# VHH binders against (2R)-3-sulfolactate dehydrogenase (NADP(+)) (comC), part 9

Target 1, 333 residues: (2R)-3-sulfolactate dehydrogenase (NADP(+)) (comC), of Chromohalobacter israelensis (q1qwn5)
Amino acid sequence: MSRMISLREAETLAVAALEAVGVPRWEAEVTARALIDAERDGLASHGLSRLPFYLAQARSGKVVADAQARVEVAGSVIRVDARHGLAFPAIARGVERAIPLARELGLVAVAIGGSHHFGVAGAPVERLAREGLVAMAFSNAPSAMAPWGGKRPLYGTNPIAFATPRRGTDPLVIDLSLSKVARGKVMLAKKAGEPIPEGWALDIEGRPTTDPDAAIAGSMVPAGDAKGASLALMVELLTAGLTGSHFGFQASSFFEPEGEAPSVGHLMLAFDPAHFSDGYLEHIEALFQAMLEQEGVRLPGTRRHALRRERGESLELPEAVVDELRAYAVSRV
Short names: E, the ipSAE of ESMFold2; O, the ipSAE of OpenDDE; V2, 0.75 times the mean of E and O plus 0.25 times the DockQ between their complexes.

## First folded at step 1 (VHH)

Design s03 (framework vhh_7ocj_1)
Fold by ESMFold2-Fast, scan of step 1:
Structure s03 (fold): chain B 333 residues (1-333), chain A 123 residues (1-123)
Amino acid sequence: as target 1 above (333 residues)
Amino acid sequence: QVQLVESGGGLVQAGGSLRLSCAASGFTFSDYAMGWYRQAPGKQRELVAAITSGGDTRYGDFVKGRFTISRGNAKNTVYLQMNSLSVEDTAVYYCAAEIYETYDSGYVEYDYWGQGTQVTVSS
């Protein structure tokens, strides 16, 4: 059922599959590395299992396979137009421009429009943190959550991510969905024929439900109720709003092979701590030491860093995924 | 949805052996790291052993060389072979699945825990 494959073999296969549907080499490599990194971190649902959906959408034209992101810089704002291509190349272009500019200006924003699935939100902020920058990231997504007091989903589960460098060790990484529970858990309950707990979702009439079918037709409950709903609205405005991209209720599915482009938005903020104070890295360790003095406390990101080291240089992938990627790679026309 | 069912606990004399099993259901077992933790009365829960989806293992300081964790992906089961047991190993042993649930625009990182199985080592 599963196959052991090296990181190098997995990347080579993913790149070949992407190139087969018209994704240029650099864009293919960036996308493959992002999905491989998700696998390494144990985030399989955001890893290579996503690639067949991306490939199908590229074949249909829902994703513009050969899109090259356009970058324009206006002061502290780096504007990236993903041009309805995959998100990972657009994110990489924005990050590349952000690093030197944040070091010069102290703070920059990367605003990405016309984009696709952001992937693991913690990944680009971790990358910025490994360059010595404090970072935040936000993305919207197809509709899943309603305004507080409402019943029609308008926003995605709209992740917020944060990372900070640390002296001599892995960055702290925070990576949050704003729904009380991931929507995929409702879909898994439906497949299993099992109810969901109360408080996870509302039906189409805005009533609490334990029926997975009613939940899927309705909306997901925000984390922290009204607080999470307000944060999701804030993320929607910072992402789709600032970039002129599709709001959640206007965005098409990341999983359906055909249709118009999702055209979602992202925002990243990068801070150079040296512009704000002297000794930032030493100063923040006082907080982390105080936290870790309490038994049972772990710093955000610790588990993903440990799991990545434990998994080493190999991935265990479903044979069906490997077979499908191989079929794409060898069928290049 | 996700269920972890431990078995194999019981009473054993010092120097003896036990094999714990944890049957998992409700997720793609082969994709996730599995672990064993223990908790004695009045003590904090501590790591006994962990095994990644790829089979790499990690052990708590006081069980290295005596305990072995393994997994049977065909049976959706994780095992803990406990040898050379001492009175200090007396605890409730918990199976855990370290799950990273990612869907659409974010992810949730959490542990699922079994009900626990009692291990009592008599002198």
Scores: ipSAE 0.000, ipTM 0.177, lowest interface PAE 11.9, mean pLDDT 86

Design s04 (framework vhh_7b18_3)
Fold by ESMFold2-Fast, scan of step 1:
Structure s04 (fold): chain B 333 residues (1-333), chain A 123 residues (1-123)
Amino acid sequence: as target 1 above (333 residues)
Amino acid sequence: QVQLVETGGGLVQPGGSLRLSCAASGFTFSSYEMGWARQVPGKGLEWVSYIYSGGSTEYQDSVKGRFTISRDNAKSTVYLQMNSLKPEDTAVYYCARVTYEYEDSGTYTFDYWGQGTQVTVSS
């Protein structure tokens, strides 16, 4: 069953649950807002359904609940140490430092290490785009994909996100997992008792499979096969590599309550288009108009912007999720 | 009920031609993007060509200039004209209806598939 809840009530509940496991107020608010924004955008797999896992890991010490991210700036590079806390406060700290520096320097990098689940990769780049900056984001994650030609998973699905401001309308947002299909589609097929198409996943022996159970135990096929595998490797090196964080095969699960910290890495790039050319916003509209001239074309990000407007001030959440969050909110450690 | 039925496969000599047809039913054909994908023996499923609802087309690099996708909305049919066939084109060819990824990333996947039709290119 599902239950209707206002955005304000959802945020109050999520903040209370996070505070109950030792997350300070500001970090709790930032985390709650990120998860609620994912729900508003129709990305429930990255929304409040994630919060019980974060809470369990904070309770066990796998997530350092009271961690405060440290920020150090060296020229165009903003180094953020998440200190094995939740990723969302570290992302917020990095974004806030990136905005004025990108306007001054033209290009800035935010390198975040010792971190956790990045959430919706499109969210921080959209935030930067609403400040007039072109942005990219990359994250690694616990192992889900094997090297091309191999069968043992070493990399996560390693998202790439991009956003650009647009004149007089919502930013364009690209938000890609590097697996051929989202892993959640395999999990939905498993729950429904249905096969998956060939080409989505490999079993533990590295053979193509249509069995969701074998797929979950094995590895996800990269988008574009060898090309996507190379992009996933590039993301792994740009994130875990540049920050000294755990590679996918070294990172613990985001879904297990106990163990060592995942300690994954993220990279964001922010570009001030005014430093590169004059008239960027007007210029890019020529491309978007040419794209939209073709029947059936949708600009990336269109669905999330539409759902956000449609949902407005309310969310529909599974009762089980709401009840579990309430149970946490009244508990004390 | 959505149905996609492919015809036109068979055995051809290298350098030959085949035309595949896919008859669609159970949905408003003119409103959907359609594509062809192929399963090469021993390899994964790969997309071949894509046609927008408005008629614009996209091709995999290995078939560009040799294959032509087209549609006839009055007949609810999509076609794949295959010219200058190579042994490497040997595969089961599937007609499929296109859908967008739920992340709204601008990428697309296929949600309904035909039964497939065998194309064999050999001497």
Scores: ipSAE 0.007, ipTM 0.149, lowest interface PAE 8.9, mean pLDDT 86

Design s05 (framework vhh_7mjh_2; at its last look DockQ between E and O 0.01; V2 from the best seeds 0.00; counts 0 for: pae E 15.5 > 2, placed apart)
Fold by ESMFold2-Fast, scan of step 1:
Structure s05 (fold): chain B 333 residues (1-333), chain A 122 residues (1-122)
Amino acid sequence: as target 1 above (333 residues)
Amino acid sequence: EVQLVESGGGLVQPGGSLRLSCAASGFTFSDYYMSWVRQAPGKGLEWIGRIYTSGSTSYNPSLKSLVTISRDNSKNTLYLQMNSLRAEDTATYYCARTEYVEYGDTYEFDYWGQGTTVTVSS
């Protein structure tokens, strides 16, 4: 069923599989580490089980396996063209340029176009926070949500992430999807032959539904209803809009091995708090202390930091996933 | 009540061909990705390939020229066509349903069949 594998073994296997389909060493390493970090953080759905889809798309040319992200700086804006390659190398290039520039200018934007699946949205903002920067990240994705009052999906679930450094401890990390519930919950209800609560999804005619099959054919309801719909639209404009990338309804699936590149967009903002005020790290601890005085309150990101420490140097992966990756890795021989 | 039932296995001479079938019931077959996986005696699982809801396929690179996966949604049936069989193709063959775990828009195998045995021997 499942098997324990060391982080080093998992990385070696993932890198070998990526190289076998034409991904260069550095891009393969960055991608492998992102997926392994997702596993460590308890976010298996963003982890190594994603890799077979990336590999299949690289083999078909839907992902340009050997794409070299192009970086151009225009004032406070770092423009990254992912060139229809994997998103993780483009994100890493943007983050590398953002750190020194944010320290110089106080605020920078990283605008990534022509990209792919963003992965765990909290990961790049946590990376920036560990360098002392406050950060936000946004991504669009293939269509899943309709405009409020509409019935045709136009936007993805469009994640928003935020992180801030903290003095002497792990960053606070916020990482959220804009759908009210994950589509996986609808799929589980379908398998069980059970209805879903009204308010989770709309049918193909844009009407609330409790039928999982109708929900899957239709669209997901935004978190906070009209408010979440407006946030999803904002994310769509900040990502695909600002980068000239495909909107959700123009983007192809992250799962189908063939077709046109998804060509989605991402935006990251990095703030150097020292440019805004004195004593930011000390000041924000007053808020966190007041929050933690209330029984039952936990700071965002606490669970992912705890799971990462608990799991240490080992991962538990489905045997089928390990075998599929091994098959790709051996193929270059 | 999800069930996957493989059939078509048996004894085949080296160089022969064989078509395996997997009959699906208890779910809407056309909504799911389907995979074939095999396990040779005393060895681990080996992924053969996957067919998507669109009909597109993805194969183990070492097996791509030897196998073809297809589906018939009207019969709720998955197929694996194998050609130029060798002794090392002796294994138990499983069909498996692929589930989307949507928070990350990813997958895992959630249901497996009982398996059907293929023996390649003269």
Scores: ipSAE 0.011, ipTM 0.484, lowest interface PAE 9.5, mean pLDDT 87
Fold by ESMFold2, look of step 2:
Structure s05 (fold): chain B 333 residues (1-333), chain A 122 residues (1-122)
Amino acid sequence: as target 1 above (333 residues)
Amino acid sequence: EVQLVESGGGLVQPGGSLRLSCAASGFTFSDYYMSWVRQAPGKGLEWIGRIYTSGSTSYNPSLKSLVTISRDNSKNTLYLQMNSLRAEDTATYYCARTEYVEYGDTYEFDYWGQGTTVTVSS
């Protein structure tokens, strides 16, 4: 059974749950909003279903519940130390500094280290795009893919996201994982007792497999094969490398309460297009029109925005998810 | 308005069989994946399985031997056949419209039914 719940009620409950485990109010509000925005955009795997894992890790101390992200500006680089707290407050701190600095300098980087799960990579770049900035975002994650030619997973699926403002309408938003398929699809096939398609994964000896158990023990195939492996390495270096954070093979699980902090890294780039040329917003519409003239073409991000409008100020969630949310919230009493 | 209405629940003896139905309306049923999910009293959600537009299925491995999911696109109806029922199978059973979401590369449930209750008891 599903239940309709207002965004405000869902946010109130999620904030209460986070506060109950020691997350300060502002950080809890930022985190809750990120999860709810993922639900609004049809990205339920990054939405409220993640909250129990964050709560468990805050209780265990794997996530430092009351971490206050530390921001230092060095020229065009905004360095954010998440201090093993949740990623969302660190992202918010970096973005709030990036907006005015990018308008001043034309191009800035936000480098976030000592962090946790990045959430929907498209979300922070979309926020920057709604402020008139072109943006990219990168994050590493616990290992899931081997180097090309190898068999031991060393880096995660390492998303790349991009957004640009558009004149008078929603931004274009691209949000890509670098594995051919998400590891979660293999996990679902395993849970379902079904084979996976050939070409998704390798076993522990590096051989192609259709067996989800062998795939879980092995590695994911990169999108674009060797080219995707190169991009995943690039993201690893741009994130964990530049920030001094854990590489994927050093990062602990985002799901288990045991162990030390994952301590992953993120990088965001923000560009003020007015510093690069005149008329950017008008200019890019020529490309979009040429794309849309082809009947089967849709711009990236349009489904996300359509779902957001359809859902408005309420969410339809499984009753059990609503019950769990309420249960976690009342634990503060 | 999307509507999903489960039926066929009730009391059944251990070892028995039961077929649940989910009547769908308000959308082009044949274009969507569909799932069954259940929730035992006091427990979390447990995914049972998913059926693709092709008719192929994916099942929770712990339930695979007990369940069969099918669909009749001409009647806009999803079915769950359950056999050899145990007391542990007592739950509310939901059908859910399932979408493969390009962003996040995952399966999501965007509409749910109200559920039908199955009680397995001597």
Scores: ipSAE 0.000, ipTM 0.140, lowest interface PAE 15.5, mean pLDDT 86
Fold by OpenDDE, look of step 2:
Structure s05 (fold): chain B 333 residues (1-333), chain A 122 residues (1-122)
Amino acid sequence: as target 1 above (333 residues)
Amino acid sequence: EVQLVESGGGLVQPGGSLRLSCAASGFTFSDYYMSWVRQAPGKGLEWIGRIYTSGSTSYNPSLKSLVTISRDNSKNTLYLQMNSLRAEDTATYYCARTEYVEYGDTYEFDYWGQGTTVTVSS
């Protein structure tokens, strides 16, 4: 069953729940907002339904609830140690430092190590874009994909996100998973007792399979096949590699309540267009206009932006999620 | 009752600086995000910036170089420092308790001050 809840109530509950398990106020607020924004954008898979998992992990110590991300700046590199806390505060701290530094230097990198579930990859780049910057974001994740030709999962779904400001309207936002399909879709098929389409997954031997059980035991097919696998490898190296964090095959699950910290990595790049050329916004708009002249073409991010505006002041959430959050909130000392 | 009272507005010459204050009462000031917004004559509301409970800030990109927002929780006061003021900065400035924020440029406020007027003129 679903329940309607106001944005205000959702935020209040989420923050209270996080504080109840020892998350400091600001970190709780940042996390709550990120999850709520995902809901508003129609990305429920990355929304408040994830919070119970975070809360459980905080309780068990898998997530360090009171972690304060540490930021160090050296030249054009912003190093952020998430200290095995939640990812969203670390991301926020990095982004905030990146904005003025990118304007100063033209290009900066935010490298976040020892982190957790990245959430909506498009969120931080959109934030940067709304500050007038072009941005990319990368994250590795617990293993889900095998190297091309292999059979054992080593890479996560390893999202890539991109955003650029636009003149007088919302930023363009690209948010990609490097798996052909979400693992969740396989789980749904399993639950329904249905086969999955060919090309979604490989079994433990690296062979294509339409059996959901075999798929779950195996690996997800990369988007673009070998090309996707290569991109996933790049993301592993840019994130976990550069930050000294766990690679996908070393990272524990984002959702299991017990175990070692996932300790994954993130990388964000921020470009100040003003340092590269004059008239950036006008220039890129020519491309967008050319795209939009084609009837079936939409700019990436358009749907998300529209949904955020349309959803208004209320969210529809699973009742179980709301109840669980309330339970945590009530336990607040 | 929640109250926000802005002060510090007045006449200033171009290139001048001004610091606005907002005195908050009737709620736990330290628990809320706060924002500054302004409205120029004949124009719509413009968001200036926001300060988090942690003291972190976010600014309108067009104004970021000219403004600094700070807070003193011990005094329940919000501040807006403005530098290098221009004629176009002439407006009524409002502090607002921020109830809801997005990562983007959309903001929701539940309480507003009465505003303080800033006039930039030679």
Scores: ipSAE 0.000, ipTM 0.216, lowest interface PAE 14.6, mean pLDDT 91
ESMFold2 (binder alone), look of step 2: mean pLDDT 88; pTM 0.873

Design s06 (framework vhh_8ghr_2)
Fold by ESMFold2-Fast, scan of step 1:
Structure s06 (fold): chain B 333 residues (1-333), chain A 123 residues (1-123)
Amino acid sequence: as target 1 above (333 residues)
Amino acid sequence: EVQLVESGGGLVQPGGSLRLSCAASGFTFSDYSYIGWVRRAPGKGEELVARISPSGGDTSYADSVKGRFTISADISKNTAYLQMNSLRVEDTAVYYCARYEVTWDSYTEFDYWGQGTLVTVSS
């Protein structure tokens, strides 16, 4: 079943649950807002349904609940150590340092190591775009995809996100998983007792499969096959590689309550278009206008901006999720 | 309940023609609900050969079938068609009717598939 809950009530509940497991106020608020924003944008798989897993890992010590991210700046590189805490506070610290530095230098990188689930990859790049910066983001994750030609998963689905400001309207936001289909589609087929299409996944022996259980045990097929596999490898090296964090095959599950910290990596790039040319915002509108002249075309991010406005101040959440969060909030243990 | 039911497949000689039909139920055609024909030949993997927005009449085709295949839709009958002309041995495949969204926020997702209909081009 599901319940209607206001954004304010959802945030209060999420913050209380996070504080109950030892997450300090600011870190709890940043995390709660990220998950609630995912719900508002129609991305429920990255929303509050994730919170019980974060809470269980904080309770066990797999996530260091009271971690305070450390930030060091070396030229154009902002190095953030998440210290095995939740990713959202580390992302927020990096973004806040990136904004003024990108305006000064024209281009900055935010390299975040020792981190956790990145959440909606489009969210931090949209935040940068609303400050007038063009942005990209990359994250690795626990293993889900195999090297092209292989059968053992070594990389996550390794998202790439991009955003650009636009004159007088919402930013364009691109947010891509590198698997051909989201793993959630396979999970939905499993729950429905239905097969998956050929080409979505491989079984544990590297053979194409239409069985959701075999797919979950095996690996996800990359978007564009070898091309997507190469992009996933590139993301792995840009994130875990550059930050000294765990590669996907070294990273523990985001869903298991106990064990070693996942310790994954993220990279964000922020560009100040004023450093590259005059009239960037006007210039890019020529492309967007040409695109929108075609009948079926919508710009990337349009749907999420529309859903956010439509949903306003209320969320529909599974009753089980609300009940579990309330149980955590009361526990104070 | 959403259903897509294909018909019209069969055996045909090279240079011949076939017309596939896809009867949709459980939803209405719209500009945001594309219908596509996806084929799978033994050993080749999946290929999107044609798509249509039934309400808007927007169509596109794979390079392998341009000029030979024509996709169309009858909104009142909630049915899509694939007219296949000048058939070649390499067109032999199972043809699936599928509903999908095309968005820039995510790549193409096929959210419902029919059972498939076999087209054999031989002799």
Scores: ipSAE 0.000, ipTM 0.111, lowest interface PAE 18.5, mean pLDDT 85

Design s07 (framework vhh_7ocj_1)
Fold by ESMFold2-Fast, scan of step 1:
Structure s07 (fold): chain B 333 residues (1-333), chain A 121 residues (1-121)
Amino acid sequence: as target 1 above (333 residues)
Amino acid sequence: QVQLVESGGGLVQAGGSLRLSCAASGFTFSSYAMGWYRQAPGKQRELVAAITSGGSTRYGDFVKGRFTISRGNAKNTVYLQMNSLSVEDTAVYYCAATYEITWGEYTYDYWGQGTQVTVSS
């Protein structure tokens, strides 16, 4: 069962629920907008369905609800300490500082530590691309994947995102997790009492499995096998490693209401193409034209941009999610 | 169909005050974030102030503490109260509206035609 709700009503409700658990207005607004943007883009698994988990963790103190991110600039590196608060305010602070500095220096890094769930990895890189910057983003997460040849999960599915501005149209956005399939598909198979395809996951002994329960207890298979496993390790080092944050095996769940803070890390890179060459926007369109001349080829991000325009001013949300957020909004401490 | 009409600009002495208004029509005003941008001669357009549909505000560093943005949803109007004006505030001021708010900055869908603010020494 689902309900139609306006974007304004959804934002008002989400902000009220966040404020009820101690999140200040600006941090609440930024968080609500990120989750609503995910819904608009058709990425409901990263949208408002996440909010009840964030609220429960804020109520327990696992998320420091009133945390204000600290920003320090050291040359081309913008260091952001999320202070065990929600990730979205820390990301917004980092992006705000990155834009003018990238235009001045040509290349900047935003290193965010002590953080939480990064959300849609494509969102902050798209934001930077709309300012004329080429961008990459990386995040680690609680353990889900094992080292290639191993059986104990040590790092998350560790997303990589990329975006570039384009002449006269929406940015190209790449946003991918490094597991072959989303964990949520294994959960759906478990609920249906059906097997999963071979190649999706490994059991606790590191063997391929088609049993959803064995898969959940074990680990997710990396996209491209050993190649994806190496990329996941690279992301782990670029994020948790560079920021001094928790590695996946040290990080607590984004879904459990109690415990220590996840304290994960993120890295964003912003490039000002004007510092690298003249005519970047014209030059890259030659590649995109050549790609699109082949029937069946679609540029990354095209579907999300189309869905955002099509959905307009309303969201369809599960009734249970709306009811839970309303319950939080009226339960002020 | 969609219109943003700025008013309240003009000539003012340094240290003085002005209040800009932007009347909106053709869209559901209460669901949109509203902003003010300015462009001075020979300079890039820059953010002055923004206000979300929920009432949260943002300001450019050069105007923080001097300018205040507010909205009147009943009148479909956004306001910019400008105090302690300096010669450096001389610019064309543009009203903007957007449904898209991404990571603490706005990508604006609709723009007004602008209103001139001139601050004399």
Scores: ipSAE 0.000, ipTM 0.136, lowest interface PAE 18.2, mean pLDDT 86

